# VHH binders against Uncharacterized protein F14F9.5, part 14

Target 1, 296 residues: Uncharacterized protein F14F9.5, of Caenorhabditis elegans (q9guc9)
Amino acid sequence: TSYSTSNGIRLMTFNIWNSGANVENGQQKIAKHILMVNPDVVALQEVYANVTRNLTLMLGHPWVAVERNHEYPDTAILTRHVLIPNTNLSTSGAVGVKIMLRTGFMIHFWSLHLDYTSYGPYAANNKLVDKLDQIMAGENVGRGPQIYEILNLPMMKKWMEKVEDVPIFIAGDFNGPSHLDWTEQTKKIHGDWVIRWPATKELEEREFSDTFREIYPNVVSDPGITWSTVNKFNPEWNYTIPEPQDRIDFLFYKGPVVPYQILTYSGCEKPQRIPFHSKNDYPSDHFAVFADYTFI

## First folded at step 5 (VHH)

Design gc1 (framework vhh_gocatamig_d2)
Fold by ESMFold2-Fast, scan of step 5:
Structure gc1 (fold): chain B 296 residues (1-296), chain A 122 residues (1-122)
Amino acid sequence: as target 1 above (296 residues)
Amino acid sequence: EVQLVESGGGLVQPGGSLTLSCAASGFTFSSYALAWYRQAPGKKRELVAGIYSGGSTVYMDSVKGRFTISRDNAKNSVYLQMNSLRAEDTAVYYCAKDFSSGYYPEDDYDYWGQGTLVTVSS
């Protein structure tokens, strides 16, 4: 058994929790963990002004960055490869760009951070609502429309026309679970709900593959939780109600690649829970997710 | 050492036809997508047509039904058959290795040819 690293690529998605502000020396720790994972391309979320500039200085040559075109970028892409000039795309929740790898292979890559308000799993898991429409209100206002915006952008439609030769990746914090994770097999831990979450279902209908579920199809044995490393109880309710633990950070792909490995990552030390988190070596309240792909 | 050489440009009357050819060398031709871009005076370079390694094609809306892109892997060549030419088709036409190398206007990459001028006027 062998892997082709020369024809391979490692992609990472990493919500950096208020740009590292919640942990001592957070930005330096973010750069440290990116280097430890050694990805080719990183989707970042919770990116504030000047943060990618600081991170690329810490990561060193040849790392470069592109940010969502906004005063508060929120999403960004880091890569040690070549960003193709004038291919930067921005939507309300995402940044996309074309990247040329040192191998000469090309990819189209999106970093997204979907709307965080009206978090459906919290309402559903704690039985705070009794109607599907109440849960879907959050999906219909923010998260669903943001996925629709990406997929219906004119330039994205042109990227889709090239997908047979140039793969497309969509990576980031969806602020919602997968429709593949809230099934009959898992409903007892989800407030007795089976929910076909719209954002991930829309990507599946457009023939994107969920890398984690493709490699680990059993949701019961391999839940792949990415939220949260530090939040175990909901702070809004004085920590009296458990915070839902869900997989909300995804790596989707479409096109001529095959994934062969995926992991959730929180460094080498178990993060301390809130309020004891300030000295954590791992600077995020999300697990990072990284995956390895081989080009076909 | 990647080289793309365009030919076939010239002056044609509106409604006429022209075939552009691009001869490629320095890479495994059959493994790559190839494309035709154009740049009119004072305008940005734009994708006209592309052909994937698998044979599928893509076209700019304004040329659909008028232009046909094709490839000959044995000859390491890509072609653009242009029918029903219009004044708006007047531009320098560029061959590109991969849609990526020049998808957006004004890209300057090693995978461009020198260009061939197409003028549509009476």
Scores: ipSAE 0.000, ipTM 0.104, lowest interface PAE 20.6, mean pLDDT 80

Design gc10 (framework vhh_gocatamig_d2)
Fold by ESMFold2-Fast, scan of step 5:
Structure gc10 (fold): chain B 296 residues (1-296), chain A 123 residues (1-123)
Amino acid sequence: as target 1 above (296 residues)
Amino acid sequence: EVQLVESGGGLVQPGGSLTLSCAASGFTFSSYALAWYRQAPGKKRELVAGIYSGGSTVYMDSVKGRFTISRDNAKNSVYLQMNSLRAEDTAVYYCAKDYSLGWDEPSDEYDYWGQGTLVTVSS
């Protein structure tokens, strides 16, 4: 590689659970936990009107934000670096932008929140369907197409052409597990299913690396659960059956970086489960995920 | 139709100074960010400095404190004042309408890049 440094960057993805509305002082707590993690760039999901403006005020200079170009943004990116003007991109489930780091290195960064309907683990783990085709039909309505939409944008294709010089990151809430996590080794805990989930599989086929699974290749010993901190029983069955626990929040990368650390994060206090969650210090029903990378 | 014309390059001694100029036409100059990129022999093109429509500036770490980018909206021009020049600053310098174009290299729209101006820092 022609452009390298020993300097690192920290990236975070954080679904902020209805913009912090479900816990007392939720937006202040979101800002607090972002500052505690101390990331360079944050992918946010479940972002509603005025939330990024409030968060950047609480985070202080030099934090800036970009939102998906929609009246209901849902996805946003926060950074303490420079958002390059006129590089923001929007799709039905994502926002992307070019960022110039203080080091002068550039990155392309996506925050995504894929379709939440027809949640596959409900169908599989609770035996709601008896055919793989039914689960795949759910994936083909929103989540799969939303990944293809990102990858097929003309500007994204240009970013891909230069990925050996400028890395691309895709971070967010996929609302589905990884094809790397529902394998023969784990089928006992997944209703006896082996499922090659299409959203993450498509990224692998385009040569994106799943940061968590690269650092922790053993899915049995290191499941990396991100859903959920507070949902332990399924609300659709009046909380009478367990809520499937899965890794559904991912940090993907492609290009001249090497990850050396990744963690799931829920603060330093154990979140109280629903319905006792309103006073939780950690304001989300998702674990955040953050990772450290070195440029090469 | 977009045109960017660079000037001001030349041979200079280490520690010397040069001012690069870029004259722009074919777009509403005051509404767009402009940037300076450079490409040294055997290296990739890299962003040196940028200036947003509102006047905010960004710099590559290795040129901070030495280079200053500025713009004159009345003249449709952007400038790069280069002080304390080093051998490592030797490159062809390119003006670009948008920062993103330098790293993404143009595919179809070469008129977003000027022809470049050579800066040689040598004794």
Scores: ipSAE 0.000, ipTM 0.100, lowest interface PAE 22.3, mean pLDDT 81

Design gc11 (framework vhh_gocatamig_d2)
Fold by ESMFold2-Fast, scan of step 5:
Structure gc11 (fold): chain B 296 residues (1-296), chain A 122 residues (1-122)
Amino acid sequence: as target 1 above (296 residues)
Amino acid sequence: EVQLVESGGGLVQPGGSLTLSCAASGFTFSSYALAWYRQAPGKKRELVAGIYSGGSTVYMDSVKGRFTISRDNAKNSVYLQMNSLRAEDTAVYYCAKEFTSGWYDTEDYAYWGQGTLVTVSS
């Protein structure tokens, strides 16, 4: 079903794996799965220049898009609603915009793709390092500062001043787990580490809610893995080291909305693992995540 | 903790109908998506139909229009109504509690029932 005709909203985040280049007919398949999920707004990651033009043509009227202002956009937002002119914002890892829904409600929406280098779970899960500083290198240099950049942008501070009237969503690929997922209860599967991952912790401290963990508070029974659908072993080590499986794609919100449903999504057939992925119906190495909210 | 018990399988002639039931316990039923999978002899297990906590559904293309998945949250049960059955529908049918990791988290951490055999033959 669709909630686009009610007083609710469906939001989706979808890393499209090199703009669909890794799968036959990838862009057509991306559009197909967006239509199957039937969201109101989509955060996209791994977007090449002008890819959203093709996607909006395939999705049809009234779909529109905004890309991060960069030669390689990487992040973009698709919506069937109205993008408010001159409200788009760009940072090193994100694009944000104000959207007016057909219901008249307004939202502020961010699509992000944080730095992928020095991925902490590699070191932690396989006990490749014995010091926290080694695991946190990527967080302190790349991913943490990128969250700080978004939150301290002058226009974002203005959006935060209005958050009790206009909700803010931050959706995307964080390239790092949640501090809520690497706890005492899960340390056995995480190389005996309990880690308070900085990007998600910073959002919590600014009073953003992690939609998935709010609806599914038990990390053991509901891990919510979003990476990877196809990559189970690290190819750089001749497939001898397991690829960490983590929830790294999030939907955060703040303001006058209530979530009532959230799901991970990869279509209706199991993706084939690398190297047999080229004919997969589902075109990504990430699960998509979508959630339904009602306005207060 | 989590328990899924399938029932309703049996022998049916081509063109016939059958209803499968799955009784669930050990979790907050209304909060989770549930699915029916099947495995025919010599084939891999495949998703037949799924139903989200909010009631929206998904079907594999070969059963679309013939099968209907439904749920009864008051009874902690999910159902698969199968119409216009074909020989190709012969399989063991499994009820699954899908974790929020989607329809494919079936190997390591999805909860499965024991299965119920459906044979379509005259």
Scores: ipSAE 0.000, ipTM 0.181, lowest interface PAE 16.3, mean pLDDT 81

Design gc12 (framework vhh_gocatamig_d2)
Fold by ESMFold2-Fast, scan of step 5:
Structure gc12 (fold): chain B 296 residues (1-296), chain A 122 residues (1-122)
Amino acid sequence: as target 1 above (296 residues)
Amino acid sequence: EVQLVESGGGLVQPGGSLTLSCAASGFTFSSYALAWYRQAPGKKRELVAGIYSGGSTVYMDSVKGRFTISRDNAKNSVYLQMNSLRAEDTAVYYCAKDFAYGYPEDEDYTYWGQGTLVTVSS
């Protein structure tokens, strides 16, 4: 049986790498790839002030945007649907809003970009730490508290009370892997570490589902790497030492929807790695991730 | 070609009621969403209420339960019934075709009427 077109939604998360500054005609290329994917709602990360104004002009009617309420927005949401007035929420790493789809269905949607300092995979894979407590200290200062902030915001608690009727999505760049990805089965490729990464574990404990792992439960056969398209080798060793590759861009959901498709995306042409990236057609160092859901 | 003509604005006391009307021409009315925006002096236009071609509605939080948007496809008209009016509702109200498709300040993507002034004052 096929899903009804009128009963579906496509969501995308897209870290736009310094607002497209690292690639020639980067903002035009960002808009191009959004249009090629044809999503209903996009979570953006690495958004500089007023960049969404340029993107919505390039995307054309009917696209609208909301940016995190900060001098340096960093996160934003784009949509071809209705942003409900006075439902915008901002935290230290995220922006959230209520969206009404043309079908009349409502969703609550978050775009996030978690703290990038003390990146755990670098420490673990390079054996810079010998104790789990050292990695957890980094997680407990930035990324974990930022998830806690979102989940414990008073308005978010009200959204959670309505989740049986109005689904909640949390999409973005977590700057950390999933606890579902660093397991006994994968420890050989992760410096012999099994790590229950706190940010994704907190969402699981609040009964959010990781869309990619739900559709692709085997982490060995389907790793779903999102970092990086261009950072394949560490430049400190003449690009001879591999850069850690991880799934760090996620689409989480809770409520009356069912995912039926998820893909990582980097366009039709293989991106050239650093330092040969400036003419890449695909303008980001992250894969985008998009997923299709049906309402139930 | 597209024309939107608002009417029904005026002076009303706090707690009063007012009905705004918008007559549309130049497009297939029944196929498009329509909306009411408002703009107070010195502020940007904001979406107040919208209605899709199928009848589904959306409202600004501050007007929910007080305002009702409706449409009459036979008359090519959209209406905003405003109850329990507050001083904060004072603004020029604009009818718009194809809401959901632009920032309030991005008027190039929205067809607008001339507006109708609503003043809520004692």
Scores: ipSAE 0.000, ipTM 0.099, lowest interface PAE 21.6, mean pLDDT 81

Design gc2 (framework vhh_gocatamig_d2)
Fold by ESMFold2-Fast, scan of step 5:
Structure gc2 (fold): chain B 296 residues (1-296), chain A 122 residues (1-122)
Amino acid sequence: as target 1 above (296 residues)
Amino acid sequence: EVQLVESGGGLVQPGGSLTLSCAASGFTFSSYALAWYRQAPGKKRELVAGIYSGGSTVYMDSVKGRFTISRDNAKNSVYLQMNSLRAEDTAVYYCAKDFSTGWYPEDEYDYWGQGTLVTVSS
């Protein structure tokens, strides 16, 4: 039959800006906004140790969490469903796990936070470089290798072999734009650059779909900006602004699901810009992104 | 000069249907996203449904499967087909140019219609 809530899932990615440390009552506000969105699974980024323990207590039963296996987890997954024991995977920028939904359907889910250094859009928009190779050198230090690490992990290769039965999701903060967003149509707002950003391009080569761009294929009318809520400015006619707004938080999928809705989220009131952000109701400098999928 | 004119609201019984229409002028209609927002008494305006220039759509969870947004670029019009109406759907419905960013309609958009009232009551 067509779309049914019993066969659907809501997935969310949410960079929680230093674990809510930048706003008053930040962790309570993170939990509040997760509950308002009402997702099944959440990819979190900028997670400090013990933060998921506090969040799951605030969210209540049956919420559970898994963190990247590191003293500074940085990435974590929250879910109201069942984490399958001994399926946790960790890489330098990500955590992945197999989840059994209450319906009995299974998914493989990754939360990632890619390297933030050598930010390509800053160099490109301010024309600090004159060759594409210089931008690509920055991508090849952290972000590109981190995507490659995930995709070439032995266990991930086994999940890819079964993707026709168990869908795989990769969600998170890529710290870089999509190759689908820096095109001939948008080059005037990107310092006259057309750039095929390697992290998202590699996922496309492995046949992952960018949920936002699949639902909203026109990058000009539907940019889907996720960075930033608190550095909200319009750089369109002023290319001297060093930190341009971009879509850098993505939900990718592969396998037997169909997306039918995606939104960016920052709560119900406009966040105050830095440095007046401490009382913001929405606790992040990123928009959250959430999407609804139906199993085939 | 951008103008948006809503029509089609009215009183309807629970379980009934209505089609809202929005006629647009003053901009290149086919190049822009259009949306329907609603505001119930004492509440903030919320996005009900949106349609992008390419035809892709987005819906609020509580109306998904009941409401359908569509556009006719030749007529510069956007429509909201509302089925299985509930008392909680009672609100003034507004047509908006652009909804591609944000959850704060009054901060993000300069262009609103005057609204059309939908009342769902027995």
Scores: ipSAE 0.000, ipTM 0.138, lowest interface PAE 17.6, mean pLDDT 81

Design gc3 (framework vhh_gocatamig_d2)
Fold by ESMFold2-Fast, scan of step 5:
Structure gc3 (fold): chain B 296 residues (1-296), chain A 122 residues (1-122)
Amino acid sequence: as target 1 above (296 residues)
Amino acid sequence: EVQLVESGGGLVQPGGSLTLSCAASGFTFSSYALAWYRQAPGKKRELVAGIYSGGSTVYMDSVKGRFTISRDNAKNSVYLQMNSLRAEDTAVYYCAKDWTSGYYEDTDYDYWGQGTLVTVSS
């Protein structure tokens, strides 16, 4: 109809919980919720082989996908726009690609899924003598190095050289909280810990902005929890005590865009908790996160 | 089935105090975190205060030092003591089980009470 285009873009990150295997008709439900959110680009995590092929068939034309170059992709990017040939990049925990939007604007986009072993919030809940070393174990050997790998890839350094013209987004499941969220103001709910989580801190030091915290700077009133929709209680104690709830799914950006809206998403029905989750309409144990940006 | 019933709302002058109560049934109260949210006209529902099963508390910045959340596991109740009330505290206050569920736009939450209106007169 009109050639009036929104001078904006909607980005989504969505951990799809074992590729939808944990709920009835999970892949169909994943596609349904992507269409309901109506994003331009989606970062997916927990992607098994052939899942993006099935999802793009369900989403229909013009949806296309790129997967991390590995026998188990784990990370993938879906988009309604154009994937630029020969620009896809793969690291141990991420896939990145250059996308040309139908408006003619270009972006560089990363989907990541950082190492989930030695999850820091679990260690922080214990009163062990070597507690600090246990909290940092996954950060120092897994998650931190994976962020470093992305940021120091030669092609990523070239993308950074052009960031003032072509924005870069890094979206995904970090399997760790933000250094902005474990502060003096929140230490009482975090075992009296104030922790400068290294993955998000490294991005801040490279001048990436945390979209959620930029729009909602008050961590107490707006925690923005993304894990978990279904795991609310610690299984170690027969689901009788609260499971640590954290914001671990992030949308980071750098370059000539301004965010104006961000939401956590779990559909229109409250998901039922484990073990009553199999018929959930929303197919993930993570909230999806989506944000709207305008180009400047 | 889960039931949350709020009480204690009303009209109060600026600088006044109110205590809100929430009576819970249909779940093992002592095992769950509970929270107070509020919604002013034209605004989203926002977290005011939360209390974990172990007694740890969280407050929004604008109510710290003025509001106190507490729980009584023997009575299956959670309370919000509100002191030094301001016009901007005027809202419907909701008790919530599973507090993390209330931060996004949604049309139907099974774990909310009916709400209690607090009006701080100008």
Scores: ipSAE 0.000, ipTM 0.113, lowest interface PAE 19.4, mean pLDDT 81

Design gc4 (framework vhh_gocatamig_d2)
Fold by ESMFold2-Fast, scan of step 5:
Structure gc4 (fold): chain B 296 residues (1-296), chain A 123 residues (1-123)
Amino acid sequence: as target 1 above (296 residues)
Amino acid sequence: EVQLVESGGGLVQPGGSLTLSCAASGFTFSSYALAWYRQAPGKKRELVAGIYSGGSTVYMDSVKGRFTISRDNAKNSVYLQMNSLRAEDTAVYYCAKDFSVGYDEPTEDYDYWGQGTLVTVSS
């Protein structure tokens, strides 16, 4: 309807698994699934050079893109709306930009892909470490500092000054779970750990809302797993140890919007597990996540 | 208390049309996504179409352009308009409260599924 079109926005985050290289016709399938979800703005991760150019050609007018300013972009934003010139920002793990929607509403939008090294859930769930400090080493070197970098960028501070008028979204692959998901209620499936993961905790302390957990507050009944669609067993020890399944792809927001729906997405066919994945219709090892918001 | 009641199934010739209806009760209809799934004999249940509380829609590839899902919040109803029907569309169609595209299939929580309505496409 025109009313829901004028006041609503759909945002998506989508790690595209080595730019679609792991699946036959992967880039065509990425574009297909973006069109099936029909988002207004997409945060992409695992983006290699020229991939967004190919994707925007396949998506057609008016789709446009911005990539992190680096020889290996990794993060990018796609939108069918207007990218405001000279508003793009780049950090070590993210790209941000100001977007003017066709409705005239403005948003500030970040796509991020945090450091993948020292993946905490793997170590914790398989009891490979005995002390919290060993798990936190990766968070304190890579992922935590990358969130801090975004939040303390001078231009981001300017966006925060205007947040009551122009909402800010931070979407992407955090390569770590939420502090809201590793609780007393879930410790039995997390190697008996309760961990307050610092990247998501930092966003909460800056008053960003975790869209999925706001809509689905019960972590036991609604875990919202986003990794993995195809990797169910750890490749170490010849795929005999279960791979931790976690929610690591998030949509955060702050400002004058209200979320009313959120879903994990992997297409209409159940993806085949590694090593039988090459013909999968859904081209990623991550679930995509998309959410609908209304402006207030 | 959640109840979903499907109707509108029947026998139709290839190329024909049918409209399925689902009447819902026992929850705040306007706050939830609704979906249509189908199951053919010997096959697994698959998502056909979904509609979010705000009106945005999702379709499986093979029905896109032929099927249209819609909702009427005042009537607590969700609909599936099926055009250009093919023999391959023959299945029992199920209405569901909420949906997830991917691994999770709500087979264990049958309180969120209707009883189904049979659609047969043959000459």
Scores: ipSAE 0.000, ipTM 0.117, lowest interface PAE 20.5, mean pLDDT 80

Design gc5 (framework vhh_gocatamig_d2)
Fold by ESMFold2-Fast, scan of step 5:
Structure gc5 (fold): chain B 296 residues (1-296), chain A 122 residues (1-122)
Amino acid sequence: as target 1 above (296 residues)
Amino acid sequence: EVQLVESGGGLVQPGGSLTLSCAASGFTFSSYALAWYRQAPGKKRELVAGIYSGGSTVYMDSVKGRFTISRDNAKNSVYLQMNSLRAEDTAVYYCAKDFTIGYEGDEDYDYWGQGTLVTVSS
């Protein structure tokens, strides 16, 4: 297969909702939507045993996969390019690898799925807590430390030293919003909170760029919601309390690339909300996110 | 309407073989995944093997290498070839239209057949 440009790449992040278990023929639908988007590299989350094996068989040659090194992988990377041997990295919530593109360009790519416990937007947006420290407890115990873990791996530090030559991408489900999205301008819809969410703030401090917010800087006109396609009310309260709708699936980059397009994706048919979701064509409760970059 | 009709069950000695068949009607067979589940007395139904519309297969770990799932789209049929049968394989085997990873199913699962009994004993 030839690409239309020798210096372009499409990256996708896709939480596959319990490995497709929640919709009829879910894994086949996951493969179908990956092929419809036509990415070069895919970050997957909610990946369980046998799933990447099944997906690569359905996608066909030359698709290959790498999983986080754990009994229950949860995160994985799919690509139609070359996984460089012995470059796999694993942390508590992520898998990373070096990829050589068909063009000969190389990238370092992470798929992550951060801690889902103590979901801050639910507490903050529904005013279940009245102090910032209570919202930050989940960030300080789970999600923030998981980003720190990635950035402080010895091999990742080596990748960071070469980032001016080989770009690094960090893609996945952060289970938390961006500090760029919970601002004074959006305070009214976020329970009167302005919150500098630690995971995304830490990436910004290490000079990673949030692709969506770079292309769409106005958070009010372009919220870019990725959670949820089907979950509009919190099931813990018998669907009577609104589920916070947030952008929690991100594509971050650092290094010699320029993004020129980013979209949220849920196929061509509007997904039916829970509990009417089992026959949805789009198999996830997250929007996928994909972006196009040009190498500098 | 959707119908799934299983056949091929029976009594077999340990180490023996059986082929289960499922004839499907009432839907576009080639467009759907098919699966075999089983339920032993006092236990929940568990996914034994699945086959996607494109031909990719999944198996529970205890049957890998012993069981083979296949489909014939021209005949609207799915098959489970069971070799090296063990006493622990004794169960009612159900054909299902579609399946999901992590959902082991019960009577509320979408589109079950009537089941076929497989007994492995001496």
Scores: ipSAE 0.000, ipTM 0.110, lowest interface PAE 20.0, mean pLDDT 81

Design gc6 (framework vhh_gocatamig_d2)
Fold by ESMFold2-Fast, scan of step 5:
Structure gc6 (fold): chain B 296 residues (1-296), chain A 123 residues (1-123)
Amino acid sequence: as target 1 above (296 residues)
Amino acid sequence: EVQLVESGGGLVQPGGSLTLSCAASGFTFSSYALAWYRQAPGKKRELVAGIYSGGSTVYMDSVKGRFTISRDNAKNSVYLQMNSLRAEDTAVYYCAKDFSSGYYEPLEDYDYWGQGTLVTVSS
């Protein structure tokens, strides 16, 4: 028996690191940690074919899934609520769908995994490039265009027209930091760069809110790092050059909801770093991120 | 319905060049992204290059500087120019319409692949 109807939802984004292949019993551990967090909806990244089928079997009724329509899905959405038939959308880096919650409220939800090539923070933090234009060129060939694709999809424009009634969430691995995180206040830890990263900036210009930075506005005291739990040094130099540590996994929202809690998550014990990671209980090299919202 | 027809594969010496072509029909070509994937024997299919409707491009790291993807909207065609070919480039190459749906689709009805064209890099 429930004493009241909850007017809230918990959303999670979780890059599952090669579908759990890098740790022992990885898929079982992915399902375990999803159940421990107890979300309503999960954005997954690094999803291989048939992985969501296995995960939904492990999670049990009523969990269901939708994958990006591709031989290698890469992105998927899991939920214990109702996927509305024939509302799934696919782009080069994302899958979106309409979900009807058990409460009767509806949401539009995107899981994304943006292009991982030409990772800007590595070049900037290790001073491998001298010009901002070189970093921005990397952003303009994959990650920026992929955000533009989502926002300019005809059905997404229809979702945006109804956003005051039905909220839209965009969750996932952006493979790039926020323009809110690489500021004058943080430039000394970012190779002396202030960079207005275009993917997150475009979402801000379309009036999406960055849930983590809204709840934790101080980037110095609350950096919210999500990558990496296990990869602390760049393998290209035998692990002698530090791997950039950044917040690259985001929960964005627009519409009639209010966030009241957000956390990064890596289970109950600290993951061991590479090469000692194979027995880690937490199966990812990313922190998961989850947030709680109330409907208004 | 969507139809993609690849051509241009063949046998080439290491260091040689090939141009792959893909002719598309059944959709508004200029409104969609197109991609080239490849699958080597015993391996999973992997993204080689993509081109968005606006002309922006994406490349796999191992082909950057060697391969160039382009499109001709008037001819409903996408191309992959492959230079400095290596033995590890040997694969069946597939044209795909997977970077944008433009509208929602049934969960059970996805099929946006061409038949593929074989590229063999060998002496």
Scores: ipSAE 0.000, ipTM 0.121, lowest interface PAE 20.2, mean pLDDT 80

